# VH-VL binders against Collagen alpha-1(XVI) chain (COL16A1): the designs that were tried, part 24

Target 1, 182 residues: Collagen alpha-1(XVI) chain (COL16A1), of Homo sapiens (Human) (q07092r50to231)
Amino acid sequence: GFNLIHRLSLMKTSAIKKIRNPKGPLILRLGAAPVTQPTRRVFPRGLPEEFALVLTLLLKKHTHQKTWYLFQVTDANGYPQISLEVNSQERSLELRAQGQDGDFVSCIFPVPQLFDLRWHKLMLSVAGRVASVHVDCSSASSQPLGPRRPMRPVGHVFLGLDAEQGKPVSFDLQQVHIYCDP
Key: E = the ipSAE of ESMFold2; O = the ipSAE of OpenDDE; V2 = 0.75 times the mean of E and O plus 0.25 times the DockQ between their complexes.

## First folded at step 14 (VH-VL; framework fv_nepuvibart)

Design N74 (from N62 with light chain S30Y L94Y; at its last look DockQ between E and O 0.79; V2 from the best seeds 0.00; counts 0 for: pae E 3.5 > 2)
Fold by OpenDDE, look of step 14:
Structure N74 (fold): chain C 182 residues (1-182), chain A 119 residues (1-119), chain B 107 residues (1-107)
Amino acid sequence: as target 1 above (182 residues)
Amino acid sequence: QVQLVESGGGLVKPGGSLRLSCAASGFTFSNYWMSWIRQAPGKGLEWVSYIYSRGSYTYYADSVKGRFTISRDNAKSSLYLQMNSLRAEDTAVYYCARTYSGRYPFDYWGQGTLVTVSS
Amino acid sequence: DIQMTQSPSSLSASVGDRVTITCQASQDIYNYLNWYQQKPGKAPKLLIYAASNLQTGVPSRFSGSGSGTDFTFTISGLQPEDIATYYCQQYDNYPYTFGGGTKVEIK
């Protein structure tokens, strides 16, 4: 798999505050600057067709953003290829990806438990025509997903980006990984 | 083929109300944000309103706030614009347009429907 | 609100000519600028997005450049079918705003 903390150069980004956690791993406080890197640097061989995105994160109460991208990959022209979107009002996640016919395919996951101001482990699994979300060990849901267009290897990866004004979103992060879905 | 077809335009007196509709086809309507954009006769383009793909969030230009309401019915692949307290300056061709989300281009437009507000 | 100043308001050129339209934003909008083509009696059509990206299916004679506050739209080799009004539009921040338009005619 890929450790996106390293691949996105989060530790080398001065605007990201590093907070010592006496109870666990280092906490990265995002929101002060955009988090983005070229896809070729993050995924030299491209994002796998089947993958799992795993994050340990804490969503903050002051949700100024209504809809934002927790994770997004764009193409060379900046157009989205795949997005994991957070709807703070509905407390849900939406996965949108380009379909084979150029349309977008999507599925929605209610995840109210992410919004309790505590740390959670979030896992998004995309395998074939099924996407699954797991929150900690207490919640899991699977949704059908239409056929996706293979992702182009050139573009950019984003973490924590507002969908309205394109501003960085404030949240805390302990880990973020991409795994090839076995 | 992506298609957007507006309807509901017509002649209305100042202070009156009108409801516009936009019928979408050729794509998964519920996966896109939608917008209304208008154009006064012989004039330029003016953004009017924005709505989230699931209808949870709406945005309005100051010129129409409190008077216009954007909504959608994803089951019917339809976008709506309820226009109340209409003014002469609201006279325009009203277009519905598709976009992925905020900060993305309007990649498809309908042919528009004419709204004329006149005494 | 972000003001978009488009120039010129109209122009007439010959077939094959190079046509240039400019758009200036009242503040830095990075590359969040679109160019649309609107033919008489028709809806606008997206030509360029993100300042310089050609929309799928659009002829290569159309191009865009610029960033920050100053942007340029170019038609390299004007064709009769290019008779239209062209608009720039910023999508950096709400409300999204358009330029005043440039009417392009053929001599």
Scores: ipSAE 0.824, ipTM 0.927, lowest interface PAE 0.7, mean pLDDT 94
Fold by ESMFold2, look of step 14:
Structure N74 (fold): chain C 182 residues (1-182), chain A 119 residues (1-119), chain B 107 residues (1-107)
Amino acid sequence: as target 1 above (182 residues)
Amino acid sequence: QVQLVESGGGLVKPGGSLRLSCAASGFTFSNYWMSWIRQAPGKGLEWVSYIYSRGSYTYYADSVKGRFTISRDNAKSSLYLQMNSLRAEDTAVYYCARTYSGRYPFDYWGQGTLVTVSS
Amino acid sequence: DIQMTQSPSSLSASVGDRVTITCQASQDIYNYLNWYQQKPGKAPKLLIYAASNLQTGVPSRFSGSGSGTDFTFTISGLQPEDIATYYCQQYDNYPYTFGGGTKVEIK
């Protein structure tokens, strides 16, 4: 799979604090600087129709009044191609993607367990006309998803972006990967 | 075709209340944030309020905070503005407009509805 | 609040002229600036977003440039149908604010 820690140059970004963890993977503390790279650098062939996005992350209390993009890819004009949005009030994730028929297709996953201030492994899987979210390999939610346009390798990829103000959002990260077979 | 149609404007006395509606068609309403923008006669544009695509967050200009309430009904593809404690300075054409999110342009606007506040 | 200072407030020009309108933000708004056209009695119409990108269906004689605090809108060859009031608008931060408008007329 694609290691997005590498593809987004997180280890080379000095404003991102790297915290040694003697009992596990290195912790990347996000929020001090924008996390963005050109889509051509991150996904030179675009995303396939079937993929999985995997994160090991810790959400912080100060995000509970925000809507923000955990992951977003834009086009060359800055409009979204695909987004995974956190809604802290509803304790949910919303996947939105450009649809084949010219508008966005979407589905919503309740994830109250992510908001307990503990580390979690989150997997988003997109396959065919269905998307699924797994938290910690124990809970799963599947939702229908309308037909999507292929994601083009243009624009920019973002990790942790406030939907209202476009500022970096604070959270801690140990893993972020894309796998091409969900 | 994307269409936004405002209604509910009219003449009201200071201190009164009025409820505006905006009917949306030709697009998936729940994909978009919605705003109210107003324009006093002969004057420029003033943003009033917006509401997130799922209704979970709302924001207001200071000039209307506490007096106006924005809401939406995604099942009816409708946006509303409840206006209370109206003042003469609220006299304006009120437009509804859509955007993908708060950091994107207002790409479609309705034709507006006139609110006149006078004694 | 981010104040948007737009100039001039009005101008008159001949058909075919180059028209330039400026907009200045009271703080850095990066490229989060839109330009709208409003004809009398009509709703505003989006022409340019993100400082320089033409909205679909907008003629190429319209253009925008700038970043940070200083922005420019240009009509490269004024046409009779371009008689309107033009507004800039920042969308970097709450509250979203508009410039005072520039009324463009034909001599």
Scores: ipSAE 0.412, ipTM 0.761, lowest interface PAE 3.5, mean pLDDT 88
ESMFold2 (binder alone), look of step 14: mean pLDDT 94; pTM 0.946

Design N75 (from N62 with light chain L94R; at its last look DockQ between E and O 0.68; V2 from the best seeds 0.00; counts 0 for: pae E 2.7 > 2)
Fold by ESMFold2, look of step 14:
Structure N75 (fold): chain C 182 residues (1-182), chain A 119 residues (1-119), chain B 107 residues (1-107)
Amino acid sequence: as target 1 above (182 residues)
Amino acid sequence: QVQLVESGGGLVKPGGSLRLSCAASGFTFSNYWMSWIRQAPGKGLEWVSYIYSRGSYTYYADSVKGRFTISRDNAKSSLYLQMNSLRAEDTAVYYCARTYSGRYPFDYWGQGTLVTVSS
Amino acid sequence: DIQMTQSPSSLSASVGDRVTITCQASQDISNYLNWYQQKPGKAPKLLIYAASNLQTGVPSRFSGSGSGTDFTFTISGLQPEDIATYYCQQYDNRPYTFGGGTKVEIK
């Protein structure tokens, strides 16, 4: 799999606070600086058609008042190719991807458990015409997803981008990976 | 392909109310934030309000806050503007327009509907 | 609120001329600046977004440049169908605000 902590240069970004956790993995405190890299650096041949995105994250109190992109890949002009959006008011995730017909295909996953101010492991799995979200390996939601366009490796990858103002969003992270065999 | 059609404009006295509609077709309405923008006769453009693609967030220009309410019905692909306590200064052509989200351009606009507030 | 100052308010030029319109923001808006064309009796049409990106289907004679507070819109060879009012608009932060417009006429 692709380790996005490495591919997004999170360890090399001085504005990202690294907190040693003797009982577990290193904690990366995001929000002080943009987390972005050119897509060609992160996914040189684009994102696989079938994949799993896995994060171990902690949503904070102030992120509960926002809608924001947990993960987004744009084209060269800044328009999204695929995004996973956190809607704090609805306590949900929305996956949107460019569809074969030129508009977006989407699905919504209720995830109220992510908003309890505790650590969670979140997996988004995209396989065929189905997308699934798993929280902590015990909670799952599955939704149909329309046919998608292949992602081209142009533009930028973002982690933690405010949907209203385009600024970095504060949250804590221990893991972020892409796996090609969901 | 993309089409936005406003309706509900007309003549109304100061203090009155009016409800505008915007019917969308040719795209997946629920993917987009929607705005109302107005233009007084012979004048420039003024943004009025926008609403998030799922309806959970709304924002208003100070000139209309507390008097206007933006809403949407994604099942009907329709955007609405409820205008209360209308003033002469609200006289304008009202356009609906779409955007992907808050930091993206208004890429398609409707034809507009005229609201005239006059005693 | 972010104020947008657009100049000139009107201009006349000959077919084939280079036309330049400027727009100044009251604070740094990075490149979050659009240009719209509004022909008489019609709705505005997006020409340029993010200061310099040409919208799909817009002729290449239209261009934009700038960042921060100072922006320029150019028509490199004015055509008769370009008679319109042109507006800049910032979308860095709400409320979104428009310039006062520039009416372009053929002389």
Scores: ipSAE 0.600, ipTM 0.839, lowest interface PAE 2.2, mean pLDDT 89
Fold by OpenDDE, look of step 14:
Structure N75 (fold): chain C 182 residues (1-182), chain A 119 residues (1-119), chain B 107 residues (1-107)
Amino acid sequence: as target 1 above (182 residues)
Amino acid sequence: QVQLVESGGGLVKPGGSLRLSCAASGFTFSNYWMSWIRQAPGKGLEWVSYIYSRGSYTYYADSVKGRFTISRDNAKSSLYLQMNSLRAEDTAVYYCARTYSGRYPFDYWGQGTLVTVSS
Amino acid sequence: DIQMTQSPSSLSASVGDRVTITCQASQDISNYLNWYQQKPGKAPKLLIYAASNLQTGVPSRFSGSGSGTDFTFTISGLQPEDIATYYCQQYDNRPYTFGGGTKVEIK
């Protein structure tokens, strides 16, 4: 798998505060600056067809009224290829990806437990035509997903991006990994 | 093929109300944000409102805030604009347009429906 | 609000000519700028997005450039079918404002 903390150079980003956690791993506080890197740097071979995105994160109170992209990959022109969107109003996640016919395919996962101002482990699994979300390994939801277009290797990867104004979203992060073939 | 077809335009007196509709086809309607954009006769384009793909969030231009309400019925692949307290300056062709989300282009537009507010 | 100043408001050129339209934003909008074509009695059509990216199916004679506050739209060889009004639009922030438009005619 890929450690996105390293691939996105989060530790080298001065705008990201590094907070010592006496109870666990280092906390990265995002939101002060855009978090983005070229896809070719993050995924030299492109985003795998089947993958699992794993995050240990804490959503902040001020994000509870926003729609934003927790994770997004765009193409060379900046148009989205795949997005994991947080709907704070509905307390849900939406996965959208470009379909084979140029339309977008999507699925939604209710995840109210992410919005309690505590740390959670979130896992998104995309395998074939099924996407699954796991929260804290205690709850799981699977949804069908339409056929996707293969990911174009050139573009950008984003973490924590507001959906309407493009501003960085504030949240805390301990872990972010991409695993192949979930 | 992506298609957007507006309807509901017409003549209305100042202070009156009108409800516009936009019928979408050729794409998964529920996967896109939708907007209304208007154009006064012989004038330029003005963004009016947009709505989140699932309807949870709506935003309005200051010129229509408190008077207009954008909504959608994803089961019917339809977008709506309820216009209340209409003014003469609301006279325009109203277009519905598709966008992935905020901060993305309006990639497809309908042919528009004319709203005329006159005494 | 972000103001978009588009110039010129109208122009007339010959077939095959190079046509240039400019838009200036009142603040830095990075590359969040679109160009639309609106033919008489028709709806606007997206031509360029993100300042310089050609929308799928749009002829290569259309192009866009710029970043920050100053942007340029170009038709490298004007064709009769290009008679239209062209608009720039920023989508950096709400409200998503448009330029005043440029009416392009053929001599």
Scores: ipSAE 0.896, ipTM 0.947, lowest interface PAE 0.6, mean pLDDT 95
ESMFold2 (binder alone), look of step 14: mean pLDDT 94; pTM 0.947
ESMFold2, look of step 15: ipSAE 0.530; ipTM 0.809
ESMFold2 (binder alone), look of step 15: mean pLDDT 94; pTM 0.952
OpenDDE, look of step 15: ipSAE 0.872; ipTM 0.940

## First folded at step 15 (VH-VL; framework fv_nepuvibart)

Design N81 (from N75 with light chain N93S; at its last look DockQ between E and O 0.74; V2 from the best seeds 0.00; counts 0 for: pae E 2.1 > 2)
Fold by ESMFold2, look of step 15:
Structure N81 (fold): chain C 182 residues (1-182), chain A 119 residues (1-119), chain B 107 residues (1-107)
Amino acid sequence: as target 1 above (182 residues)
Amino acid sequence: QVQLVESGGGLVKPGGSLRLSCAASGFTFSNYWMSWIRQAPGKGLEWVSYIYSRGSYTYYADSVKGRFTISRDNAKSSLYLQMNSLRAEDTAVYYCARTYSGRYPFDYWGQGTLVTVSS
Amino acid sequence: DIQMTQSPSSLSASVGDRVTITCQASQDISNYLNWYQQKPGKAPKLLIYAASNLQTGVPSRFSGSGSGTDFTFTISGLQPEDIATYYCQQYDSRPYTFGGGTKVEIK
């Protein structure tokens, strides 16, 4: 498994506030600085065909006004290879990935529960031709996903990137992991 | 093949209205933000408006705010521009163009439709 | 608004010549600059994005460079089919703005 707090150097980034939480894990307050690293450093062999992305996060009131990438990997030209987009107006997640036919394959997951200003555990699972989203281990949505190109270890990995302006997005984070065997 | 085809242009008097359409094919329309860009005869290019890939947000150049409305129908792979209170300065060829999102280039353009506003 | 100043407004050159066009932004736009070609009576076509990246299918005689406020577009060996007007365009922030264009003719 990959601890993205480590792989994205979040603990080493001074602009990211680390808030002591006596009742749980440390809180990382994102939004003051870009969260990005070269893909070669985060995923030297790319992502496998099957993986899970797990986050424990809190979406804030300001975040509710944006469409933004919770997680994105770009290619060498800056185009997305894979992205998990938050649409705050529709209260949904959209997964997009480069498809084998030269366009993006995608699926959409309603997640209104993420927008209640409370902590949630979110899991995205990609296994074969199916993607699923679980929130707090109690709600799930599953969607077909078309065939994808293999992710290449080029470009950059981002957490919390505004889709219009390319600026850091404010939210709080306790956990972000990728598991290679979902 | 990616194709964008504009229609709905024509001659209109000042103060009138027109609705432009852009039909998209050869790509998944709902993956892309869409823009209108215009070019007055013999002049340069001016960005007019864009709309997010799922239609959630719209933005306009100051010169058209309050008069033009961009919209899309992803089920029909179609982009629209409702133009009201037209002025002579709106005379231009209107192009639709696609982009992945903000801070990405307009990689495909339609061939344009001419709007002429004159008395 | 970010003003884009493009020079020259027109030029004439012979087949095989090196052609250089410049574009200056009124503020730092990093590398968020495109170059488009517009042939007479046709829509613009993307040639270069992110200041220096060649779009797929565009001949290698076209190139771009620069960052910040000063950008350069070059045709290394002008061909007859390159008769067009060339535009720079910033896409750092809305409203997206274009240079005034450079009309390229063969003498």
Scores: ipSAE 0.608, ipTM 0.842, lowest interface PAE 2.1, mean pLDDT 90
Fold by OpenDDE, look of step 15:
Structure N81 (fold): chain C 182 residues (1-182), chain A 119 residues (1-119), chain B 107 residues (1-107)
Amino acid sequence: as target 1 above (182 residues)
Amino acid sequence: QVQLVESGGGLVKPGGSLRLSCAASGFTFSNYWMSWIRQAPGKGLEWVSYIYSRGSYTYYADSVKGRFTISRDNAKSSLYLQMNSLRAEDTAVYYCARTYSGRYPFDYWGQGTLVTVSS
Amino acid sequence: DIQMTQSPSSLSASVGDRVTITCQASQDISNYLNWYQQKPGKAPKLLIYAASNLQTGVPSRFSGSGSGTDFTFTISGLQPEDIATYYCQQYDSRPYTFGGGTKVEIK
C-alpha cells in the first residue's frame, strides 16, 4: 500500500502541527494550509480499480464547514475523478466517482459515530460495484456503486478541502493509507 | 444527453407566489448539486440559489433570502423553486443549472422559464 | 461580494477576426472563472472553466487565460455562429457573480 502521509509530504509541511501522542502515533493537525500534491507523485501508476482507503482521524466540530472533501483526486483540468465527501450536517460520507459514460456514480454512508469528537479508524473499500465503509472495525455499511472510469494519474490529490469555499478543513490525523486489492 | 427543462413561469402580481420546476434527464440527478440562476429582461445573469445533491444544504443570494425556497425530489429527478412575496425586480427568466458542487462550473443549463411580476 | 468587471460591453468584428474580452475580479479568485456563451433567446452554455480549460465539445477557436484578478477570453477566427453575449463568472465564493456580459456582433 501507499502511506499518504509520506506521499503527500505531510511531515515536511511546516504549517501542519506535529503533536506527540503518548498513547500512540504522532498526531498531525491539518487545517492551517492546503494539503495537495500532483497525482503523479502520489499515485504514479494511478489508483487501482479495487482499493481501500484507511484513515485514523479525529473530526473536529465544524460550525462553518458543512460539506468538504476528506479525500479527492482531480483530473488535469481540476475536475473531480473521485471524491470522498463529508456531510457534517447529516453525519455521512458520500463517495462520488466518474462513471464510464462520463456521468458520476455515487453512494452514501451514514457514519454518525465519526462525529463524537473522538479518534476513529475509517476504512473505505471499493471493490467491483460495491463500496463499503468500516468504522473502528465494529460497524460496517455496504452500498452499490456503478461502474467507474479508471482514475488516471493526472491532476491533484487533496486531503481535507472545503467543497464550497476551498479552504483547508481542520481535523487531526494519525494515519492515512491506500491499499490495493482490498 | 443531459437535459434540463424548466416550467412554472408566468404572470403574477406583486406579493404573489409561484413555484418553478426543473425536470432533469440524461444523467444521475441525485449525484449533482443544482442551482437556479435568473436573468432579467435585457440584463445579465444573477445566481439565485443552489442545493446539495441530497438536499440537506441550501444557499441563497441575499436578494431572495427569506422569500425563495429551493428543493429537490431526486426520485423524480426534479428541482423546484418556491417563490413567495414576489417583487417586480424578481421578473426574469429563471434557469436551472447543474454543477458538481461548490467551486465547480455550471456545466449544463435549461432553456429557462419566464417569471413576470407586474401589477 | 466579488465584483466582476467585463469589457467591452459590446463589440463588432469581421468573420475571421480575433476577438478579445476581458474580465476583472475585485479580488483574487485564483483560476475559479468560467466563460459562458449565450445566443439570443437561448440558455447560457459553458465554454471555458477554471479560466483556461475548454469544455468538452467546444471549438478550439475559443480560449481563456489569466489568474488572480485579470482574465481574458479569446475567439481566434470569429465565425457567424459565434454571435452571442459572453459572460465571465467567478465561482471562488458565494454569491457566485457574473460579469456584465459582452455582446459580440459581426460587421
Scores: ipSAE 0.886, ipTM 0.945, lowest interface PAE 0.6, mean pLDDT 95
ESMFold2 (binder alone), look of step 15: mean pLDDT 94; pTM 0.947

Design N82 (from N75 with heavy chain S35H; at its last look DockQ between E and O 0.78; V2 from the best seeds 0.77)
Fold by OpenDDE, look of step 17:
Structure N82 (fold): chain C 182 residues (1-182), chain A 119 residues (1-119), chain B 107 residues (1-107)
Amino acid sequence: as target 1 above (182 residues)
Amino acid sequence: QVQLVESGGGLVKPGGSLRLSCAASGFTFSNYWMHWIRQAPGKGLEWVSYIYSRGSYTYYADSVKGRFTISRDNAKSSLYLQMNSLRAEDTAVYYCARTYSGRYPFDYWGQGTLVTVSS
Amino acid sequence: DIQMTQSPSSLSASVGDRVTITCQASQDISNYLNWYQQKPGKAPKLLIYAASNLQTGVPSRFSGSGSGTDFTFTISGLQPEDIATYYCQQYDNRPYTFGGGTKVEIK
């Protein structure tokens, strides 16, 4: 797998506050600066077709950020290839990816439990034509996902990006990993 | 192929109301943010409003705020613009257009529908 | 609001000529600028996005450059079918705003 904390150079980003956690791992406070790296650096062989994205995160109150990308991969021109979007009002996640025909395929996951201002472990699994979301290993939801276009390895990876104004989104993070075997 | 077809335009008196529709086809409508952009006769383009993919959020230009309401029916692949308290300066061809999200281009537009507000 | 100043408002050139249109933003919009083509009686069509990226299916004679506040749209070898009004548009922030347009005609 890939440790995105390292691959995205989060520890080396001065604008990201590192907070000691007496209860466990270091807390990274995102939101002060854009979190992005070239895909070729994060995923030298590209984002796998099948993967699991695992995060331990604390979502904060978003009074101004309504829809944002928790995770996004763009192509060389900056156009999205795949996005995990957070809808704060609906308290849901939406996975959108380019379909084989150039359209986008998507699925939605209600995840109200992520919005209680507490730490949660979130796992997004994309395997074939099924995407699944697990929260704290106690809540699981699976949705069908249409056929996706193979992702190009050139582009950028983003973490915590506002969908309207492209501003960094504030949230706390303890871990973020991509696993090739969902 | 991607198609957006506006309808509902016409002649209306100042203070009147009109409801525009935009029928989408050739793509998964619910995966895109939708917008209304207008163009007064012989003039430039003015963004009017957008609505998120799932309809949870809407935004309006100051010029139409409080008077216009954007909505969508994803089951019908349709976008709407309810226009109330219409003014002469609202006279324009109204286009619907799609974007992936907020910071992306209007990659497809409808042919437009003409709204004329005149006494 | 971000103001987009487009120049010139109109121009006439010969077939094969190089045509240049400029757009200036009232503030730094990075590369969040689009260029559209609108032919008479038709809807606008996206030509360039993110300042310099050619939209799929658009002829290579069209190009865009610039970043920050100053942007340039170029037609390398004007063709008869290029008769249209061209608009720049910023999508850095709401409200999204357009330039005043440039009407391109052929002599």
Scores: ipSAE 0.882, ipTM 0.945, lowest interface PAE 0.6, mean pLDDT 95
Fold by ESMFold2, look of step 17:
Structure N82 (fold): chain C 182 residues (1-182), chain A 119 residues (1-119), chain B 107 residues (1-107)
Amino acid sequence: as target 1 above (182 residues)
Amino acid sequence: QVQLVESGGGLVKPGGSLRLSCAASGFTFSNYWMHWIRQAPGKGLEWVSYIYSRGSYTYYADSVKGRFTISRDNAKSSLYLQMNSLRAEDTAVYYCARTYSGRYPFDYWGQGTLVTVSS
Amino acid sequence: DIQMTQSPSSLSASVGDRVTITCQASQDISNYLNWYQQKPGKAPKLLIYAASNLQTGVPSRFSGSGSGTDFTFTISGLQPEDIATYYCQQYDNRPYTFGGGTKVEIK
């Protein structure tokens, strides 16, 4: 699949602190700089109807009062083609995507376990008309998702973007991948 | 058809209260942040308040903070503004409008409802 | 708060004229600037978003440009139906703020 640490140039962004542990994986501390790249750079052919987004992440206490995009792809007009939004007050994820009928289709996944200040592996899988969220390979929920427009390689990809004020959001990351055949 | 229809405006005395409603149709209401914007007679536009698409976050202009409360009922596709301790300077046409989120344009507006605060 | 200074406050022009309105922000707002048209007794209507993007269904005689702090709105050939007040509005950060408006009239 697609290693978004590379495709979003996270290792080349000096404002992102890299924490090395000889016995463990590298930790990227996000929040000091915007994480964005043109969609054409990250997904030159867009995303197919089926894909999985996998993150290993640590949410911090100060993000508990924010709504923010963990992952977002915009179109040429700056509107989301697809986004995964964290609602910290409700402790939920909301998947939104451009629908075939001109409005957004969406579904909501409760994920209170992500907010315990510990490391978690999060997987979002999208299979046409169904989306699923898995946390730590032991907690899963599945929701119907309305018909989507195909994601086109236009606009920009963002990781960790505040929905209110457009500032980078602080969290720690070990892994972020997209698999096009989940 | 995206439609926004405000109601609840009227004449009130200073210190009184009024509740405005905005009925939404033709779109998925819960996908959008909702706003109130007002315009005093013969004057320009002033942003008043917004509420997040699921209601968990709000923000108010300093001129109304502590007196006005924005709320929404997504099951009814309705937006509300509770206005307390009204003052003469709150006299305005009140519009509801939508945005996708915090950094998006007001792409649809209602036609407004007039609030007059006068002794 | 981000202050929006719009000029002129009013203007008169003939049908077919090029009309230019300017808007200055008190700080860098990138391209987060909209233009609205408001006809008497009506709600504002979005014409331009993100400084230069034409909203769907808006005639191509309307255009916008600028970035940072200085923005320009242009009507390339004024028509009788363009009689209105025009507002710029920043949406970079809350509270969202509007310019003072420009009343456009036909001579």
Scores: ipSAE 0.654, ipTM 0.864, lowest interface PAE 1.8, mean pLDDT 90
ESMFold2, look of step 15: ipSAE 0.652; ipTM 0.858
ESMFold2 (binder alone), look of step 15: mean pLDDT 95; pTM 0.959
OpenDDE, look of step 15: ipSAE 0.879; ipTM 0.944
ESMFold2 (binder alone), look of step 17: mean pLDDT 95; pTM 0.960

